# Designs tried in a protein design chat: VH-VL binders against DNA polymerase type-X family protein pol4 (pol4). Part 4

Target 1, 98 residues: DNA polymerase type-X family protein pol4 (pol4), of Schizosaccharomyces pombe (q09693r1to98)
Amino acid sequence: MKILASSTNYVLHNRLSNSQYEDARSKIVNFGGEFTNDAAKADYIFVNYSQINRVRRELRTIGTPLETCVSCKLIVKIDWLNEPKESLTPGNPYVIWH

## First folded at step 18 (VH-VL; from z6 with heavy chain G56A)

Design ab1
Fold by ESMFold2, look of step 20:
Structure ab1 (fold): chain C 98 residues (1-98), chain A 118 residues (1-118), chain B 113 residues (1-113)
Amino acid sequence: as target 1 above (98 residues)
Amino acid sequence: QVQLQQWGAGLLKPSETLSLTCAVYGGSFSNYYWSWIRQPPGKGLEWIGEIDHSGATNYNPSLKSRVTISVETSKNQFSLKLSSVTAADTAVYYCARLDYTWDYFDYWGRGTLVTVSS
Amino acid sequence: DIEMTQSPDSLAVSLGERATINCRSSQSVLYSSDNKNYLAWYQQNPGQPPKLLIYWASTRESGVPDRFSGSGSGTDFTLTISSLQAEDVAVYYCQQYYTTPLTFGQGTKVEIK
């Protein structure tokens, strides 16, 4: 099974160029993950932020505050997609919220 | 003690590009988000956008099509360009630092009045 | 966008008297997850940049005199100067940081009567 198999994944566009955003989407698919345009349905949310408070701010901005995502397991720094050597667990250095 | 020093041209003609620079002294550049904020005469403050040392930006949607914020991390500087200016862009422009954790502004530059003629 | 509206636009207050400034947001800035109001106040003295006074609606920034106080929750907030001093002549701004764009009120000018 691929490293994102059976996962639903959202990419927060803030602080990404269009090409960076599309690259992240492609990597998610190549790693076996399903992409969603609805943050509230995601298992994983990939972000270009190091601080959870700013992610929470942007999720509020788009009308899907983190509390509405009942399925969300991890919020992950997007650079993990460049170097996915270790599986996504709460202890992973790229995880900023679990 | 953090200080923000800003400079740039104060008088522009319509269609020109506004260009301002802010230099950061006495504090960490890499640990904070940096913003540009403007204040038209007799009006309130308007947030333009934010940037960090990586160069990643987040812009006010109202200005996004015309704004570019950039960093020169080796100089602890960040800059604002606003293209295709009109008289409506006449304002005092401030650079400011966001708090380490939260999205209020703890240090501000002195401001630069930019006047667009006509 | 969350719009911030201040009232009044200006007020004149005698030295030593109370000044009261209101700020209303178009949407609640109270986050249920942490029960905090994402609201700040700034002072801008003539010829100077804005200076942070209060965050979380009611917490004074370091070095701010205790005559400045903030109150309110949700959509309605108040900045109070309990005994106006000459150095308090300024324009005061509220700012929300609940969502982006970060937005400010239009300002309230405080003058000595």
Scores: ipSAE 0.809, ipTM 0.924, lowest interface PAE 0.7, mean pLDDT 93

## First folded at step 19 (VH-VL)

Design ac1 (from ab1 with light chain S33P)
Fold by ESMFold2 at other seeds, fold request of step 21:
Structure ac1 (fold): chain C 98 residues (1-98), chain A 118 residues (1-118), chain B 113 residues (1-113)
Amino acid sequence: as target 1 above (98 residues)
Amino acid sequence: QVQLQQWGAGLLKPSETLSLTCAVYGGSFSNYYWSWIRQPPGKGLEWIGEIDHSGATNYNPSLKSRVTISVETSKNQFSLKLSSVTAADTAVYYCARLDYTWDYFDYWGRGTLVTVSS
Amino acid sequence: DIEMTQSPDSLAVSLGERATINCRSSQSVLYSPDNKNYLAWYQQNPGQPPKLLIYWASTRESGVPDRFSGSGSGTDFTLTISSLQAEDVAVYYCQQYYTTPLTFGQGTKVEIK
């Protein structure tokens, strides 16, 4: 079973080039996840930030504050997609919010 | 004591590219986000964008199509390029540090006046 | 974008008297989950870069004299200088950091009467 199977995934575009963004989307699909353009529907939100406060700022900016993201289980540093050696759990070192 | 020193060309013609550099002394470069902010003469402040040591950027949408912020981490420096300048880009340009955690600015460079001729 | 509007544009105050500067945001900058107002104040003395005075609407930055105080919540904020000193002649800016782009008020110039 693929490591992102049965998940809906959003990628926050901030601090990503267009090619990095598209690469992240491709990796999500290759790992068995579905992609969404709506952060409020995602199980996982992938970000190029180390601090949750700045993710919260950008989610407010795009009109989907974290409080409205009722499906969200984890917010994850994007680099996890490069080498997903451990499954996504709250204890995973790439997870910045759960 | 953190200090930001900035330099670059102060006089440009329309359509040229503005280029400024900011060097960071007396503090960590890699732990902070760095910004460019501009102030047209006699007017308020406009945030241009932010960058960290990895080179990842976040830009003000109003300027995004013309702005490039870059980093040279080995020198503790970051830079601003603004393409296709007009007289409207005449301003004092500041480099500044964001607080470690939050998005207010705790240290500022002295500013560089850039004048774009008409 | 969250627009920040200051009033007045200019203020003349006698030495030792109180100066009051207002800032209004086009949207609330109070984030209810942490109950904090994402608002900062800066002082810009003539010929100098801005200097951080206050963050979280009311918390003084280290080294800022206690004659500077901030108050307000949501969309309406005030910077008060309780007893104006000669070195307080400056332009004062509010700044929101609730959303990007980060935005500033147009400034309030404080002069000695």
Scores: ipSAE 0.796, ipTM 0.924, lowest interface PAE 0.8, mean pLDDT 93
Fold by ESMFold2 at other seeds, fold request of step 21:
Structure ac1 (fold): chain C 98 residues (1-98), chain A 118 residues (1-118), chain B 113 residues (1-113)
Amino acid sequence: as target 1 above (98 residues)
Amino acid sequence: QVQLQQWGAGLLKPSETLSLTCAVYGGSFSNYYWSWIRQPPGKGLEWIGEIDHSGATNYNPSLKSRVTISVETSKNQFSLKLSSVTAADTAVYYCARLDYTWDYFDYWGRGTLVTVSS
Amino acid sequence: DIEMTQSPDSLAVSLGERATINCRSSQSVLYSPDNKNYLAWYQQNPGQPPKLLIYWASTRESGVPDRFSGSGSGTDFTLTISSLQAEDVAVYYCQQYYTTPLTFGQGTKVEIK
């Protein structure tokens, strides 16, 4: 199975150009994941932030604070999509929250 | 001790582009987010946006269509461009540093008055 | 956007007397999971940039005199100067950092009576 098979994925648009955002969506699909426009339903949330507090701020801004993201397993730095050598687990160096 | 030094042209005509630069001394550039904030004469403060050393930005939606914040990491500098200015853009413009972790501002530049003539 | 409204717009206070400044946000800035109010206060002396006084609604920044205190929660916040000094003549601003855009109150000018 592909590395994102059976997952629902959200990309936080903050700090991404439109082309970077679309590139991330394409990579998710190519890796077998499904894309959602609703952070509250995602298994994985991909972000261009290294600090969880700034991600929490932006999730509050869009009306889906992390506490409402009941399906979320991991928040992951978007650069993982460029080099998905290791499976997404809490110990993965790209994971900033689990 | 961290110091922010800012400069740029202070007098513009309508439709011109505002351009300001902020240089950071005495601290880490790469570990912090940097912001531009403006203050119209006799008015309150408006956050314009933030940038980090990677050049990635997050803008106030009210200004997003006209604003560009850029970084020159090798010089520890970041800049503001605001296009299509009008008299409503007359303000003192500040550069500022966000706290390492949280989104309040611990160091500020001296400010640059930018006046847009009629 | 979270709007920040201060009152009064200005006040005059005798030296050594108490000054009280109010700040109201249009939406709660209390984040339940950490039980913190994402609210800061700044002092801007004439001709100077703003200076951070208070964060988390009530925590003084290093070097800020004890006469400055912050209180309140949710949507209602207060900055108190317990004994006004001449150097406290300034405009004071509240700022929320709960959401973006980061927003400030319109300011409260404190003068000596």
Scores: ipSAE 0.787, ipTM 0.922, lowest interface PAE 0.8, mean pLDDT 93
Fold by ESMFold2 at other seeds, fold request of step 21:
Structure ac1 (fold): chain C 98 residues (1-98), chain A 118 residues (1-118), chain B 113 residues (1-113)
Amino acid sequence: as target 1 above (98 residues)
Amino acid sequence: QVQLQQWGAGLLKPSETLSLTCAVYGGSFSNYYWSWIRQPPGKGLEWIGEIDHSGATNYNPSLKSRVTISVETSKNQFSLKLSSVTAADTAVYYCARLDYTWDYFDYWGRGTLVTVSS
Amino acid sequence: DIEMTQSPDSLAVSLGERATINCRSSQSVLYSPDNKNYLAWYQQNPGQPPKLLIYWASTRESGVPDRFSGSGSGTDFTLTISSLQAEDVAVYYCQQYYTTPLTFGQGTKVEIK
């Protein structure tokens, strides 16, 4: 029933304080999602970037370039976790890649 | 025409904190990422980190433990603090703008020489 | 980190002659999905901040004279000044923007013979 039920989720740490990062992880769990430390296994990748090119840069940096993230359905601006009013679909305003 | 003006103290003793400010004129502050880059005398360039108008930062891991970059969005300014300086931190420090989309630098400040006494 | 190595460290070239600067990255900076080389070149005249010359390995920034050209792909790149002018006396830097930290070559000083 929960919004993130049956999903595996990754949070890109860039541009987040440690407390913001932990807060995002807590929200994912509260919404029924499972957390992963491996971006390549995630269904959703949450990011504090508005431009996909910079997300691609950081995924290359950590050794999991986006093309290896074969499970990924959406890359989502992390602010969605603060007040998710709409389910995650390709048309959601917080989605920057699908 | 975009201009970056920078200022701060140029002489420090070991263990002090380096503090520089960069003001942005003639362009959008909120649409870009802003960086500090340093150049030790006679050496190449080292990227320190980036920040945007929200205050979110991404730092070079080599300096992350000592670096704080901050914004004052209402003044179109961003700043650098580098703690626990040594002679190795002697450099010209530049503020610069990243391209709107890509990670090369299209506008630079004039630079500020910071000397740390030995 | 992607290490950027330039050669030579310095070179002297007669006015009107060709200058060639090499840049090598420790890892490919060619991103296959967009087929672009994430490499830029900068010119730093004495006492001045760096100025952007080239991005995407070969694209000249607006206002940069035609005598500046970039070439190469993957790990090996070249900046060529086809006919050196007095104002081209500078240190030249390559920079990769494929990964963070953003990294620069150590520089190549170009001077007049």
Scores: ipSAE 0.777, ipTM 0.921, lowest interface PAE 0.8, mean pLDDT 93
Fold by ESMFold2, fold request of step 21:
Structure ac1 (fold): chain C 98 residues (1-98), chain A 118 residues (1-118), chain B 113 residues (1-113)
Amino acid sequence: as target 1 above (98 residues)
Amino acid sequence: QVQLQQWGAGLLKPSETLSLTCAVYGGSFSNYYWSWIRQPPGKGLEWIGEIDHSGATNYNPSLKSRVTISVETSKNQFSLKLSSVTAADTAVYYCARLDYTWDYFDYWGRGTLVTVSS
Amino acid sequence: DIEMTQSPDSLAVSLGERATINCRSSQSVLYSPDNKNYLAWYQQNPGQPPKLLIYWASTRESGVPDRFSGSGSGTDFTLTISSLQAEDVAVYYCQQYYTTPLTFGQGTKVEIK
C-alpha cells in the first residue's frame, strides 16, 4: 500500500524553486497521493517552513486561511517526501500542525 | 550583541545591476530569516524578500522578476541583486532580521543609499 | 497587497505635549483565531536605522519608554507619545505582518513645534 494512498495533497510554493515544487508534486503522485491546487481541499499541506505561524501567514495571503482548510489533517515539512519511512501521524517529527 | 553590517556601490547608471551585501555578527545566522527592505525618497518602506541559511527565498511579487537574494552561510552573509535598475530604484536599502517567531524586524543594518542616475 | 496609510505626513508638537499618529490598513490585520492585530510600529531617528517600538498593535518592545503606546484594532491604529521629548524627533512607520508582501506606511515625521 502506498504511503499517501487515498490522500489529497497541496504543496505551498513559498521557499521552493520551481524544480523543487515540481519534484514534490511528482513524489506525492509516486507515493499514491492525489495533488490539488486548492489548499482548502487538501488532507495534507506540505511546506518549506518549520513554524506554523508563517504557514498561516501564507495561507492568508493566498485566500485560503487555515480555518477554511476543513479537510486538513496535517501540515508537514516538505522534507518528509525525501524520507517517508514513518507514516504521517500527528506524532511524526515532520508534522508541524495537527 | 547582534549587529548587521552592509555595504555595496551607492551610484549606478540605468540598466546596471544593484549589488549589496549584509554580514551578521554576534548572533545565530541559521535560526533566523533575513530580509532586504528599501525606502525610496518620500515613500514608505518596501519589503523586497526574505532568505534563510538554506538559501530558500520568498520575494515580493512586485520585484520578483528582477531580484535575487543569496546567502553565503559559511560567512554569515546574505546579498541582494536587483537587475535593470532605473531612477525608480533610487532608495535607501536596509538588511534586517525577522523576529524568531513573527514577521516584524528586530535588528536592522545602517542602510545604504543607492542612487540611479537619470 | 495590504496597503498601509499613515496620517498625518508630518506633525509638529510642543515639548511635553501629546503626539498622535494614525495608521489605516486596507484590510483587517486582526487574526480572529488568536485575537491579535498583526501590526508593528517603528521609530527612525535621522541617519539611523528603524527601531522596533511596538508589536501586536499595543505591546512595547523591551527598552521602549512607556510614553509610547499603541492602540486600535482591525484596520485603524494609533501610536501615541504621551509627553513628547526632544529625542522623539523621528519618522514613525507602521507595518503589517498579516500577509505577504509585508507592507509599511509611508511614515509620519514628528518634529518639535
Scores: ipSAE 0.791, ipTM 0.921, lowest interface PAE 0.8, mean pLDDT 93
Fold by ESMFold2, look of step 19:
Structure ac1 (fold): chain C 98 residues (1-98), chain A 118 residues (1-118), chain B 113 residues (1-113)
Amino acid sequence: as target 1 above (98 residues)
Amino acid sequence: QVQLQQWGAGLLKPSETLSLTCAVYGGSFSNYYWSWIRQPPGKGLEWIGEIDHSGATNYNPSLKSRVTISVETSKNQFSLKLSSVTAADTAVYYCARLDYTWDYFDYWGRGTLVTVSS
Amino acid sequence: DIEMTQSPDSLAVSLGERATINCRSSQSVLYSPDNKNYLAWYQQNPGQPPKLLIYWASTRESGVPDRFSGSGSGTDFTLTISSLQAEDVAVYYCQQYYTTPLTFGQGTKVEIK
């Protein structure tokens, strides 16, 4: 399934074990997405947070505050990768910022 | 309304593992993040890390290699383990609650003095 | 890491007089998009845990007496106790919550002269 085709994706490592992080990256590949190690270049940022302000805190921490990413479209709860049943749109229940 | 009660061994030998527990009363456990913070004698406070009810953690990089924070959600408790202690780990250790939205601490435990001999 | 430096380390002030505590961060804690300073102040009375006094640099927590006020922006912040009372003898800490690790100042001990 190529639901992430043509997208560049970042996974915020905070609150993920190394195993969970690698599992998320594997799922992104299976969905046709590309990775970036630079959050400021991502179309989608996957996070293990339900509150946007804590995501903003961690993006500031790594030197890529959300406001520097002109390509960012959605910040998405990581659990969406487990069994995605609907496309990523601003109305998706897993989206916490758009 | 919210009360944090903490306990654990106060005297350790070098190389032992520090182990502390914090129990939460009078509030929601599942809606908040919970932290451990320490204060060496005569020095400032150091944030150790945070955990939520799911067990997901975020640690201070300076301590990450030695720290485990865990949760027992059915008991409204969370704990700290710090391995391979030395005299430099002597401090008062506090548990605390983060504000629902922001990262300041609105409730604190009484603190537990942990002394590492030598 | 954002380092927080308080001054002075201790001060003695007569009852009823003003106490002033300074806090400086190594980086700005002002977040331009919301125009808020991510800075809190805590009081720790002898033998007690820390207690939240002020957040957003200047917003008093509920139940905190009016004699406590916070000011400053960016990297330079001040806690003022306008008329020192006996119960204000404590160590005071600033804390930034702009980035992780969350960091605190080293503390300022306030005593009655």
Scores: ipSAE 0.788, ipTM 0.918, lowest interface PAE 0.8, mean pLDDT 92

Design ac1 (from ab1 with light chain S33P)
Fold by ESMFold2, fold request of step 21:
Structure ac1 (fold): chain C 98 residues (1-98), chain A 118 residues (1-118), chain B 113 residues (1-113)
Amino acid sequence: as target 1 above (98 residues)
Amino acid sequence: QVQLQQWGAGLLKPSETLSLTCAVYGGSFSNYYWSWIRQPPGKGLEWIGEIDHSGATNYNPSLKSRVTISVETSKNQFSLKLSSVTAADTAVYYCARLDYTWDYFDYWGRGTLVTVSS
Amino acid sequence: DIEMTQSPDSLAVSLGERATINCRSSQSVLYSPDNKNYLAWYQQNPGQPPKLLIYWASTRESGVPDRFSGSGSGTDFTLTISSLQAEDVAVYYCQQYYTTPLTFGQGTKVEIK
């Protein structure tokens, strides 16, 4: 069973080059996850931010403020996709919100 | 305490590339986001974009196709390049620091007037 | 983008009198989960860069005199200078930080009458 099996995943574009964004999408699929273009439907939101307040700002910007993201379990720093050694839980060091 | 010193060429011809540098003194470079903001003469302020020490950027969509903000972390410096300039790009350009957590600006450079001839 | 509109464009006020500057945003900058208005005010004296005056709509930055106060919520905000002094001659800008791009009002010039 793949590490992102049965998950719906969104990647926030901010602070990613186009190639970094496409690489993250590819990794999500390779790890068994489904990609969505709608943050409000995602179980996990991957971001290149270390501060949740800046993520909240950008979710407001795209019209899906975090409080409307009812499916979201975790907001995760994008670098987790590079070396996913530990499963995604609230205690994972890459998790910035749960 | 924190000081932002900026420099770069002040007179450009259309189609040239604007290039400015900002050096940061008296504070942490790596803990903050840094921005460029411009002010056309007699007009208001326009946010251009932000960068941190990692080099990751977030740009105003209105300028994104022409803007590159870069960082030289070893020198505590960040820079602005704006390609294909026109007279509409004539402005005073400021570098500024975002608050540690929130997106208002607590320290500003003195500004550099860049004039694009027409 | 959130558009910020200030009024008036210019204002002439006698020394010691009250100056009032209004700022309106095209959408609310009040974030209900934290109940805060994501709005700042800046002062720009002639020939100088902007200086942060107020954030969260009503919180003064350190070193800002008590005569400056901010009020309002949602889409409508006010900067008040209770007793204008000569050094208060400047252009004043509001700025929202609710969404990106970060946007500023067009400015309000305050002069001595």
Scores: ipSAE 0.780, ipTM 0.922, lowest interface PAE 0.8, mean pLDDT 93

